Miniprotein binders against q8wwc4. Designs and how they scored, part 27

Target 1, 195 residues: q8wwc4
Amino acid sequence: STEEKPQQHQKTKMIVLGFSNPINWVRTRIKAFLIWAYFDKEFSITEFSEGAKQAFAHVSKLLSQCKFDLLEELVAKEVLHALKEKVTSLPDNHKNALAANIDEIVFTSTGDISIYYDEKGRKFVNILMCFWYLTSANIPSETLRGASVFQVKLGNQNVETKQLLSASYEFQREFTQGVKPDWTIARIEHSKLLE
Short names: E, the ipSAE of ESMFold2; O, the ipSAE of OpenDDE; V2, 0.75 times the mean of E and O plus 0.25 times the DockQ between their complexes.

## First folded at step 17 (miniprotein)

Design m3 (at its last look DockQ between E and O 0.32; V2 from the best seeds 0.00; counts 0 for: pae E 3.7 > 1.5, pTM E .745 < .8, SAP 71.49 > 70)
Fold by ESMFold2, look of step 17:
Structure m3 (fold): chain B 195 residues (1-195), chain A 101 residues (1-101)
Amino acid sequence: as target 1 above (195 residues)
Amino acid sequence: TEEWSWKAFEKYKQGELDKALEIFKELVKKYPDHLEALALMALLYLEKGDPRKAIEVLETAISMAPEYVFIYRLLGEMLQELGKHEEAEKYRQKAERLRNE
């Protein structure tokens, strides 16, 4: 019997923010087919995307806590070195805004997929994933261009004020025969927080 | 066929789209049911900004592999973007029928 109009309007905003261009969706699906057909018959972009969402939540939490030693097997070494100074120098509220709780990731989209060989003939796939998530971190709105403030009704509780932030993580895996099938994060961007 | 696919893919990564298409056209002449080549040709036409030719290639692909639901979904999305809603719905309905079989 309760009305859900504010929830429906928030859902509509998330849908608009998160829709991929239909031609980009087609490109992504063709590239996913090529990975399946040529590299790995067990590959699924749907399963990858769910795993990438879990990895984003985990890695972003460790970044917010400055636990860089725990990231050494997940994030490329050169990326981690570049991020240490930037993250450590952030104010505490900006550090807290890096962390994305899994239940507050409201939209995930696949960006570009790259399939390539290096000069030694090793086979690589890079997949760019974009995440949009809500945070309660207290960030002044004038420092975050494009950030949106939402009031979210949480069941029978009072509404909360949250900000919508975005991040982009690029995942890389080597598909060369005999190589351990691990994804490494080769690029991390948290829009406006790490600029 | 793998050698030709990778040679063409190398040209694609170097931005030589027309050369990549030439290789795939020759490959499809020799192996007309080569779905990987047809998928790459469709991708190349999209990169060149010619979605109509990409659709023609995907329609060839479903004639060779009519059981692959994902090709019908690709065609549905592309035709919807071009404003051809009735044609898009036909492919979406075909995809649904194949999923239920």
Scores: ipSAE 0.264, ipTM 0.695, lowest interface PAE 3.7, mean pLDDT 78
Fold by OpenDDE base, look of step 17:
Structure m3 (fold): chain B 195 residues (1-195), chain A 101 residues (1-101)
Amino acid sequence: as target 1 above (195 residues)
Amino acid sequence: TEEWSWKAFEKYKQGELDKALEIFKELVKKYPDHLEALALMALLYLEKGDPRKAIEVLETAISMAPEYVFIYRLLGEMLQELGKHEEAEKYRQKAERLRNE
């Protein structure tokens, strides 16, 4: 009667010690507070960040699949047009590398929050979100200068070589009375892939 | 009050943290119950490297408006960033309870 010792799934909590620069954290919180105080009492930077992470995973997947029509409501028209040209010209391995699964996102940070008024008195908030994610796509190391190759053992699976990629998505919302309270993606950058 | 906050924020953007704090101190002196000013002042103290004063300011805000969910959330987040996980959890739970009431 061989007592199978319960395999302690050491959840390797990749403590992505997100060295959040405490100053940047405070700055972000100040700006987030200003949004909450003066624009939207329901705004939460934490909830926003979680939503942004989900949006990133979804949008990046659709981009990798060249499903641009499904992005029309999520991504600004001008950005989507530019992306369509860039993404369609990418090699398949690069297209695949655009996709980030939620479970492959190792770090999320709020880069910058911009609050601005246009000449018409419209109020806009832009929030730049930065994501770091692991890809299994085989991208030549030459293209990924400085991408840390991580050997990640996901569970009981074979040690897969994954590369760490980064992406920046800027979310924009207009805070004008009568305007639909939707966040749109106003900028997409995938370092090393969409350069 | 919004105008004062933006004025202080402009000073903050200019790197004039002490001036920004002075504006909020004046505002809070005039309006001691101004929770927004207290919250912003707390954040500025944290950036200045005085987390003790930041916490003190938020505790003052809590004492004045114990029903105000945002203050508990902010305090919880600040404590989390300061590595005070146990205390942070207490305030997060408080914020969650108040949100559901």
Scores: ipSAE 0.301, ipTM 0.744, lowest interface PAE 2.1, mean pLDDT 83
ESMFold2 (binder alone), look of step 17: mean pLDDT 74; pTM 0.658

Design m4 (at its last look DockQ between E and O 0.18; V2 from the best seeds 0.00; counts 0 for: pae O 4.9 > 1.5, pTM O .612 < .8, other shape alone 2.833 > 2.5, SAP 73.126 > 70)
Fold by OpenDDE base, look of step 17:
Formats: sequence, C-alpha cells, structure tokens
Structure m4 (fold): chain B 195 residues (1-195), chain A 101 residues (1-101)
Amino acid sequence: as target 1 above (195 residues)
Amino acid sequence: TEEWSWKAFEKYKQGELDKAFEEFKELVKKYPDHLEALALMGLLYLEKGDPRKAIEVLETAISMAPEYVFIYKLLGEMLQELGKHEEAEKYRQKAERLRNE
C-alpha cells in the first residue's frame, strides 16, 4: 500500500509585481488617511480593498449572467442601465469573460481616491479599484490585443490557456448625516469587453 | 474638521504645495504617530524638492512599519536622486528580500 504523499499544491503565487509607483501608493495612502481622519474613523483601505474584491467578484458574475435586477442595490442606476444595453449585446464568450472568481483575481490595486463636495455641500468619496483576473473564456486574440495569454496549470489538470483581463470599478459613498453608509458602484469598466 | 481637510486637499490638487504643506503639517501634528500621516509628510517634502527631509520622515515610518516594502522602494529612489547609490542599493535589496518572503 504505497502511501501517496499528499502533493503539496504549490500555490503558484503569481506575484503580479504590480509596479505601483511608490508615489502613487503614498498618494493613495494619504487620501485614505484623510478619509479615516475626517470622514470615517472605521475606514481601512485594506478592509475596503478586500470588500471591493468581493464585490467585484459578485457583481461581475451577475453581469455575466445578465442578472441586472440583482444589481440594483449595488450599482448606480444610470450605470446599470448603460451596462444592461452593453452586456446584453455581447457575445456569450464575452459575457462569460466578464465574470471573475475570487481565486481568478491575480492582482488588485487601488487606483484613484477622490474626495469631493457637490454644489449642495454633500460629501462624496470615490475609490477606483483596478482588478486583473484570469479568464478561461475563449476570446479571439484579435479582440484582446495585448492580453497576455498565460498557460496556467491548475493542479493536475491539463494546461489551460487563460487570458489576463482587467476591470475597473469605482466605488462611491456619500458622507452626509442621515444618508445610509453604503458603498455603491458608480462606474464599471471592463477593458476590451465593455468599450 | 472635515472642511479643513477638504481645503488642504484642494490646495494639494491645485498644486499649491506650500499651502497644502502647511495645512497637512497641522494634520500630522494631530496624528504624529499615524503611518499615513508620516507618509504624507514624506511625500510633501519630496514634492517640495527636499528629499532629505523626506528620507528622515520615511525612515521614521519604516521604524514603525518595517513590513511595508513600498517605503524601502521610495527611500531607494530618493537616495538615488541624492546620489547616494550605495545606500539606495541597500534599500532596494531590502525591498527585494521582503518581497520574496
């Protein structure tokens, strides 16, 4: 009885060395600090980023499934309307490529943080999150100019060809007294899929 | 207050670095031990063309949070700008070591 040694799944930590410009990183941290200092003492950019990653995975999956009604509380109405038209017109392979599972997300970065007051004196914070994820959807290389094709061997499975895609989700929250403290998605961009 | 922070931030966005610097200095005085506040001061000194002061502030930040690789990278870049290539390389090597851990 040859005891098969449990193959240590070397999680190939694809260290996507996101060369975040250190200056941009510091700027982001500054803005995060300002949010913490003056808007929300419970704000953590780390916790926010994790939540945003989960939201991205969830929302992108629902988009791929054309489940727009389930997005009404998560995505701004105007954005959802525009997405409904765009996503519905996509080929099935492109729709499938919108979906990102949490485990397929290779890299997450905080893009820009914007703090602004509107003309009515309402305070808003927008946080742009950028995600890079692997898709198994067969998208013609011509459509994905510059998508890096990765041969990913997931465990003992056959080498699957995956393509690296990116998405940008902008999260917005209003910091006005009496307003529900919810983050909503104010912008969705999927490069090469939703142009 | 929130309004004060907004004004400081607007000055920063507008490129009024001197005014922003003074406003953010008050913020740092209020939160002297906060890592992001130190990072802010480091950035502001860098943007003002005082990389030496930036280094001093960031060295303090490193002492508080030695796990942050980005601080080492930033220090490496600033030291390189100052012509301190040997010291810059030390920080680059440290950053690389921390990434591989």
Scores: ipSAE 0.019, ipTM 0.435, lowest interface PAE 4.9, mean pLDDT 77
Fold by ESMFold2, look of step 17:
Order: structure tokens, then C-alpha cells, then sequence
Structure m4 (fold): chain B 195 residues (1-195), chain A 101 residues (1-101)
């Protein structure tokens, strides 16, 4: 009776989040279907999302270890060049917080899908993926508040043992006829850690 | 092999949603058992602002694949947006049970 009613507060936040995403969700699903229909009959947004989760875990680990040479095949050259100095200058606890273990990624969301042509007629698809993951790294971070909210959604026994962080990775692929079907990471954001 | 209409895709990119919708509707008639195409029609009804028809199309798709989790998730989210929280919870529970199988 002396504590707040956390279930009531968390339930309200979850309802608000659900309502705030329905239009973007609809447009994202339409765009995923259009990629399948017009660009690649083997494209599946569910399979892409699983692969993106694996790529996030792999790339974030390599970033935390400053293994930039191993990232050259996965991350756009301009993005990787900009990241080298920022990551290298981070304190060790912030570097460790970049790494996301695959089993500790608790929520994945598709943020936006862009389908466009550049001025040379090349066909591009960009897919923004947002990941929420738990870390044992010692971070004095505002993201801890989001960790408490998400942890109640999954259960409330372990909120105080790990922090919840978020990251956004934008994946890009050229669908122009004759181009190899490779996805490249064109943007990397780790909330608070790489701003 | 029938290709999906490039003209419908261009109309959608240009924001001509009504015309793109009718062309996708005709293509779905050629592939009546394609569950993803039915889901697209449901999504397009949502984009047009007709959620009642969207629900009808998705419920029809359930009769063909009652274990397809994607459609139950769509219905749950749609009913939540319409304020039908009890029915939305029913479909979300069904989707969750199917994911655990």
C-alpha cells in the first residue's frame, strides 16, 4: 500500500505506445509487401528482422572491441570512418555497453522502410531497425528509466541487475538489376553512447 | 508467371492510393489463396480509412490459415485502435499461444 501501483502505471504506458504506432506500422507492412512484390520474391520482413538482429549482435560486439577492420564488409565506409574516433575515445564501460548479446535483445522494432530511386535510376531500400537490449555494463544513463518500464512488461524480478539500452541500425540494399544482393549498415546510433 | 502490376506500385509511390488499391485488388483475385496478398488488402483498407472492411478481409484469411500468427497480430492491433479492447485481447492471446507452439 505504501508503494506506487507499478502495474497500473506500466499498463498505461503500454497502451499509449500501442496507439502511437499504428499508422507507421501499417505503412511499414505495406512497404515490406511492396519490396516482395516488385523487387525480390524471396524477401521476407520476418526473415530480414531475424537476420538484422543477428547482425546487430555481431556488429555491436565488434564495435565494442574496436575491431573496425572486420566491419568493413558490413558497415558503409563513411559510417565506419566516423565511428572509429568516437568509439575509441569512449570510456571502457561505455565501450562494453555497445555490445549486445543475442539472448539479451529483449525487443526489436521496425522503425521505417524507405523505397526510393536516386538520380541515376538505382533502386534502394533502407530499413531502420530499433533494438532494446540488456547490459551488465556500469552506465550512469538516462536509458535506465526505459529499462525499468520494459522489464516490468517482461517480468519484474531482475530490473535492478541489468540496464536496458537502445540502438538504431539502418540497413541499405541496392535492388538495381545486376547488383549483388547485399545489405550494408548505412547508419548506426547507440542512444546516449554514441551521440 | 504473372508479374504484379508495376503501374499499381508507381501509383502507390505517387500517393494515388485509391487507384493503386483497385489494381492490387484485381491482382489478388488472380491469387486468391495467397495469404500475404490478403493481408495486403487488409492493410490497404486500413490506409484508406475503412477498418471494418480490413477486419472482414483478415477474418476471411483466418479461415484459410487459422495458425498463421501474422494475421492474428494484425487483427489484435486493429481492434485495439478501434477501441475494441476485449476482442483485441482475444486475438493477441491467440497469437501468443501460436508463437509458443
Amino acid sequence: as target 1 above (195 residues)
Amino acid sequence: TEEWSWKAFEKYKQGELDKAFEEFKELVKKYPDHLEALALMGLLYLEKGDPRKAIEVLETAISMAPEYVFIYKLLGEMLQELGKHEEAEKYRQKAERLRNE
Scores: ipSAE 0.107, ipTM 0.481, lowest interface PAE 4.4, mean pLDDT 73
ESMFold2 (binder alone), look of step 17: mean pLDDT 73; pTM 0.619

Design m5 (at its last look DockQ between E and O 0.02; V2 from the best seeds 0.00; counts 0 for: pae E 5.5 > 1.5, pTM E .728 < .8, off the site)
Fold by ESMFold2, look of step 17:
Structure m5 (fold): chain B 195 residues (1-195), chain A 101 residues (1-101)
Amino acid sequence: as target 1 above (195 residues)
Amino acid sequence: TEEWSWKAFEYYKQGELDKALEIFKELVKKYPDHLEALALMGLLYLEKGDPRKAIEVLETAISMAPEHVFIYKLLGEMLQEQGKHEEAEKYRQKAERLRNE
């Protein structure tokens, strides 16, 4: 074992990375095995998670730019309709805060995996992904009450102040034989910026 | 075997964990090398709050399928939660070796 530094508290000085709910991690890995065993022998939760991170960065950028036409192939229609109204009503600095640069996504976790049939025998998988990211967008901390503010310490002194935000994206795919193997985003939650 | 697995999965969706577990126990009794049934039993024991029994079942699974990297990662995480840090590291190192192959 290594003599690792004590785990840092979630404060404005340090961001703790890599710790997750270990029992939840085990449960999601077993459910991922079930997808592999019963639905798709090429499924990998590791590959899915890497792709979901890239999709989050891409979709969040398009949302911030109000490019809703480009989202119609990626996000479920009813979700996109609700998002158009909410995003359009945001101030520009809040819109900019929606975007997550891939390099600034500091923590991801798999929340829930749902495996189910509907009444017509169609096979579905839903995977909830939670993303924590830093933003340099100029957001009034007073306006975003409850927002976490962290100082990213680099070198000699604090070089910048960033806000830590989180978003939850639920991905859905139909695994029914003969159906196009596409993941769509069935739910987007951002409790601090969107309702 | 698939029909039994899907019946147990329906019980699992309804929250009837003991009924699902009994089906997989019968499957493993008839097919002792059934990896999917062992993994599902592991999940059911976790949902019932018995991680030690889940570990036992997953150790049986890797004995029959030593190439499945994800099972070693599962065991490492569960053993870490049980405070068995040295055994957990052994499984994590095995998973790393298999991923590099």
Scores: ipSAE 0.068, ipTM 0.531, lowest interface PAE 5.5, mean pLDDT 75
Fold by OpenDDE base, look of step 17:
Structure m5 (fold): chain B 195 residues (1-195), chain A 101 residues (1-101)
Amino acid sequence: as target 1 above (195 residues)
Amino acid sequence: TEEWSWKAFEYYKQGELDKALEIFKELVKKYPDHLEALALMGLLYLEKGDPRKAIEVLETAISMAPEHVFIYKLLGEMLQEQGKHEEAEKYRQKAERLRNE
């Protein structure tokens, strides 16, 4: 009778610095300040956001192409595995709709910033980024609740239908001495496509 | 700006387009030169089925950033859908000119 050692669920104490102030903008700025103050003096939320936008465009394109091997260094292994299954099962039009071109990104915003410590004393920062982008992929309106199909005639080209899509990518970095200072994507959500 | 945008994003994901739009209206009221917010508002009005308001918002955006190719492209497309072919062509030509600069 092999006693299955209870897997100690390491309770990641997410220190939600619950600043009671309902102004999330102030909270985001405070958290960004905390990153700067305690983790990285060179951290800029503006620079990060631009980098995140570029990463989103790149990663989303690779996802649309099912180039999962090229994502191994950019996306967390567990997330990539789950995405491989989901994306592979998508219709081609939905796969194509995952791709966000940098010039078709309409709006980028910083969502939640989380700072947490694990039981081993490792420090992590997660930054959720939200993207709004246009796709030329023809997705049936039934699948895209309310996605206004606007017909874009670019010059003499065929009328391309553009639809507004949204995605959220969570970027994670470990701030431990000797750990490579790389951001990895810890979560990917494409609304209406990867549900 | 970021907090409001996150809330708008959450409302949009939930299908609450009007609530998302209201947040952006407030954002633009506070930051009238926020081009991305104006662009997104234009698209949200299109999604809502109000192309007239979409055009109005995008024209406002263009007035603030005459160099922004994407806004011209988007406005040109919207105008074309509204049957305003001459105006659409004007904006397409401008977008093309700016892209080549």
Scores: ipSAE 0.356, ipTM 0.723, lowest interface PAE 1.1, mean pLDDT 80
ESMFold2 (binder alone), look of step 17: mean pLDDT 75; pTM 0.662

Design m6 (at its last look DockQ between E and O 0.08; V2 from the best seeds 0.00; counts 0 for: pae O 5.7 > 1.5, pTM E .590 < .8, other shape alone 3.145 > 2.5, SAP 71.763 > 70, placed apart)
Fold by OpenDDE base, look of step 17:
Structure m6 (fold): chain B 195 residues (1-195), chain A 101 residues (1-101)
Amino acid sequence: as target 1 above (195 residues)
Amino acid sequence: TEEWSWKAYEKYKQGELDKALEIFKELVKKYPDHLEALALMGLLYLEKGDPRKAIEVLETAISMAPEYVFIYKLLGEMLQEKGKHEEAEKYRQKAERLRNE
């Protein structure tokens, strides 16, 4: 039947999109190694990625619910302020589409890792994480140009039409003595929803 | 010393893969259980065109961390891109076996 071919190609395409450049993957791993070597001997990119996935699911859910006060410790103040304006103005279907359940996340990739020093000698690490997730929110196809519509049978449930969305969250940590060793979200992008 | 990892990265950026590999070999000797160092060394061997050594190092890493099964898949894809379809399939099968365990 004609329906099986698109799913294999799309899974392959997602894998290919996430790992399209093995060189970039190697570079990312090298940068992760540099974080371990210079900043945190307990740093693991695998553990970080899992934590980032959990954070994404949590933060995106809170955003969809407009619970901005609960995000004050997790998201940079400036980013949260901008998001409050943008998210509040969104239609309900778009707000709902911001939420990613952990089981609906189909792919996670480490984007760029940046290590930089500021003029005051503070050390920062930024890690961009990219997530692809399925939403059941009914978003007009016109708004989601290029979103692949998937008919996903989740378990024993009826075939639901889901759309593939992507989000990018940048996590930042300061590596200065005496600074709390917390990751904060310094950037949030939801393609097609928060433009 | 912090200096060696940056040097390795610089050597890698400069295309001096052999020098980068030597630095990583020293790192792995010093930190034999460090999975990222093993993974990086394996990947550098792949870039150098030595898949045998890459596999050896990556299998060591996988033995310590099953989550690195993904590396076999990546290896399979890289080998496929190089036209080594038979070897690629072997690694895909290994990845599939490890995923099902």
Scores: ipSAE 0.016, ipTM 0.353, lowest interface PAE 5.7, mean pLDDT 77
Fold by ESMFold2, look of step 17:
Structure m6 (fold): chain B 195 residues (1-195), chain A 101 residues (1-101)
Amino acid sequence: as target 1 above (195 residues)
Amino acid sequence: TEEWSWKAYEKYKQGELDKALEIFKELVKKYPDHLEALALMGLLYLEKGDPRKAIEVLETAISMAPEYVFIYKLLGEMLQEKGKHEEAEKYRQKAERLRNE
């Protein structure tokens, strides 16, 4: 009975993670196509998503280690400034929970894609990426009330208790002609850890 | 236009796929090259288990505006998501061929 509880939580969270408005799914694919068609003929949402997953793993680890100097070229300065204060004030176990091992990211989804111009005519694309990952960090149950707990096989016979957390990273690139083509992280949210 | 998308989503949540389809049919009647509506009609036909109609709708759009090669790309992605991998590969290759031409 007791072991059944972890399996039920895992099934419930997988259903939640798999939920998607089909209209939003199609809308996202059309917007990705528009980027390809009109902004960058080399753009691929598949390649972007894989790069974003790698960036999430890298940035989240650097955040957990408070290595903010290494984030200055990756994260918008206003975002990094606010995060520095919040992350530094976290207990060590909460800081450790920020880090996402690439192999433990169990679900990645593309959220909203925004294509817009600012008042100066600069062209921007923002892509929201949502990540769900497992962590072994010890977080008080009061902080993560409602969070799912999973048992994960480690090696052949070992079982490790892990918690499922989510994060949202918004990537921004300026597509104005003449601007170098790089992505910066314009928003970082780690559910229940930075709230 | 966005209002029609919200109306269709409400019908979809209620399980009324036919009513959601009718909303997009009316939108396409007014705007025949409305990319989102065409793609959504195709997806909804696949959700109903009618891939024949999904393909017909999307290929009709392509015949009217063949420069919209993205329809083959989207059709391939939709079929892949529904587990029809051999059909998906057919249209993915078609999209790649047209992209190179």
Scores: ipSAE 0.053, ipTM 0.487, lowest interface PAE 4.6, mean pLDDT 74
ESMFold2 (binder alone), look of step 17: mean pLDDT 72; pTM 0.612

Design m7 (at its last look DockQ between E and O 0.01; V2 from the best seeds 0.00; counts 0 for: pae E 15.9 > 1.5, pTM O .766 < .8, off the site)
Fold by ESMFold2, look of step 17:
Parts: sequence; structure tokens; C-alpha cells
Structure m7 (fold): chain B 195 residues (1-195), chain A 101 residues (1-101)
Amino acid sequence: as target 1 above (195 residues)
Amino acid sequence: TEEWSWKAFEKYKQGELDKALEIFKELVKKYPDHLEALALMGLMYLEKGDPRKAIEVLETAISMAPEYVFIYRLLGEMLQSLGKHEEAEKYRQKAERLRNE
């Protein structure tokens, strides 16, 4: 239970982009090139983005089902702890809206890429990914500001309501020599569903 | 560009459907084969109550990328809502074949 003495002269700083920040495509491509050139010759932002899309679909489904034990290897411990409280407090229809079917992810984009070192010289890369997806969860109105409602009538008697929602997942990998080369999710934001 | 797509979504989220469509129209004029923009335009035309225009833009997307399964599913839903059940089933069957093949 004993913590080591804190270092007296340096602390780690981290910048996190919000959901409304503009996409900076040029800077993203430059930073992806730097990762390729100096950290990992097998890195591809295109391949990463497809894997991140699969991870989003998988993780969002597990979150909607409150299967937090299955997320322990995918999501940072401190993030998962905070998510447990937030997700279990949601009404069932809001929980269902968290889940994104891979086939209903309409748009993906790469946000900012951070390349930095912490006070111990550990090398990190953070990649922010934004996902836009359709949900048929039954939300009666546009009470979720920023979510759009689509109504599709199925014949004369039925209507299906679909909403376009967004989520932002920040992926982090430590590139320090000798560290297991795993991407973990360091931040999860579901617009209007998770504060 | 991706910035234009983000700006269009901001207008859409604010309920400004026509402004979002105008931004996507401008994007597609510059990048005629931007499949995601065409798909989103189709969804927005459907919400606006103009399913014939939605079908038009989605068929444009198919002509440029015949393997885009998502578009065939959307077309099936739109044609069904117009009472064109035979055509709707054609597109739904095409989507199923592409997913499996």
C-alpha cells in the first residue's frame, strides 16, 4: 500500500481534444508519418482506423450490456472505473443507444494525434477517433440535444425512429522499448449519453 | 474535406437540415465520389421528406462504388416507404449477396 516519494520537479501534462474540435487532416497525416518514420515502420493510419472502428463497435456493445469485466484489457483502469458508475445510472433505452452496430457506423474520422514523452521518458501516442452511428433505440424525442432523429415509415402503420449519434474514443499506446505493443482506450465520450 | 463534413454535421445537429445539405452539396461538387457524403445526403433528403432526391443521390453513390452495401440497404428502405416493394426487395437482396460474397 506504500507509494514511492513523488518526484519534486516535473509533472506530466496532457491535452485532450473535445468532441466539437475541427478535424485537422493535414496535421493528422504529418503525425501519422512521424509515427511511421520514427516509431513503427508497420504503422498505418488507415489500418489503425479500421481496427479502431471494430473496437468501437465491440466496446460500445459491451458497455451497453454493462459487461465491464470483459473491458478490463481494452480500457484503461481509471476510465473503466468512472464508466461503471455513469453507465449503470443510465435508463435502459439510453444504455441501448450506446451500442453501435458495425454496419451502422456511417462516418469515422481521425481527430488529433498526440506524440509525447512523460517525466520518466516513456513514449506515448494518443489517437482520437470520432464515430458517427445510427441507432434505433427508442428515444421518443430530440431531448438529446445534438442527436438527430430520423423517422422512416414502414408502410401506413409503422414508423421507425433512428437517431444519429456520435462518440469519441481516444486510443493510447506506449512505444517505450520493452513494453507490450497494445492499444488501450484512454478516454470514452458518448455525446449527450455520458455527460 | 473532413472539415467540411464536420461543419455539415454541426449544422445538422442544430436542426439546420437545409444548411447541412448545402455544405454536403458543395463538398460533393468538389469531390464527386465522396461516398460517405453522398450517403449522408441521402439520409438527410429522406428526413426532409424528399425520398426521390434521396434515391437519386444514393444511386449516384452506387454507380461509383457498386460494392457499397450500406447504400443498398438504405435504398431498400426508401423504396419500401414509397410503395415500390418489388424494387425494394431487389436492393435488399443485392445487399445480402454483397455481404456474403
Scores: ipSAE 0.000, ipTM 0.230, lowest interface PAE 15.9, mean pLDDT 72
Fold by OpenDDE base, look of step 17:
Structure m7 (fold): chain B 195 residues (1-195), chain A 101 residues (1-101)
Amino acid sequence: as target 1 above (195 residues)
Amino acid sequence: TEEWSWKAFEKYKQGELDKALEIFKELVKKYPDHLEALALMGLMYLEKGDPRKAIEVLETAISMAPEYVFIYRLLGEMLQSLGKHEEAEKYRQKAERLRNE
């Protein structure tokens, strides 16, 4: 009588990341309002967030591939230099974990918006964006203290074990007359990977 | 709360600043600890040309949540816009200290 081991129903805890924290919504609206009111009447936080998400996916992929030369126009020089040293020293699995596919980004939030005035009277707006994304990279749980391991079935694919990671990218733009209206990445943080 | 904020914003965009403020006043009356509503009210009072009331509202918000860096930054920016550069710098420094903690 072969005792059928009870199939442990792994309760897939679907963490429903409730997107609609009213507080975060209002905070985002305040920040967007400030930019709209004082800097750019065409500014849309929704459009910016979507653009930032795309930029994050692109930049993180290039970082994972050590393609630093392709980031020179997108990332501040000082930040890119520091990243080059840190990323090149990472194990391959950690490098791979830096990459966020746009479809693997589960949550995007607007962090703090800050306005800086320099001594020359130049105005800068910084927008911190926070991303949560799933990685298939095999990172030891010991290194990722507190990372939740999720079994996620994306579409018709097999159930894959994924880890939830977070990254913070700070976007900066100068609002000075005659300056090109380009956003650059002024800060990159990948929790648990780029410590 | 989100719907109310959106309605207020729409009124603001339509040039109906007083109506927008009334919506936020009602919201803050119901939710006096709603920091984001206080921040928006502060900004709207500035736009209305009442910097004194703007500062009062933001100081109220700071008193309730001194840990929120965005309130310090907002107040600093508002003071800067009013030409109060020294006071603005004080709040910017406070915001930086909180960011580094």
Scores: ipSAE 0.018, ipTM 0.276, lowest interface PAE 6.3, mean pLDDT 78
ESMFold2 (binder alone), look of step 17: mean pLDDT 75; pTM 0.661

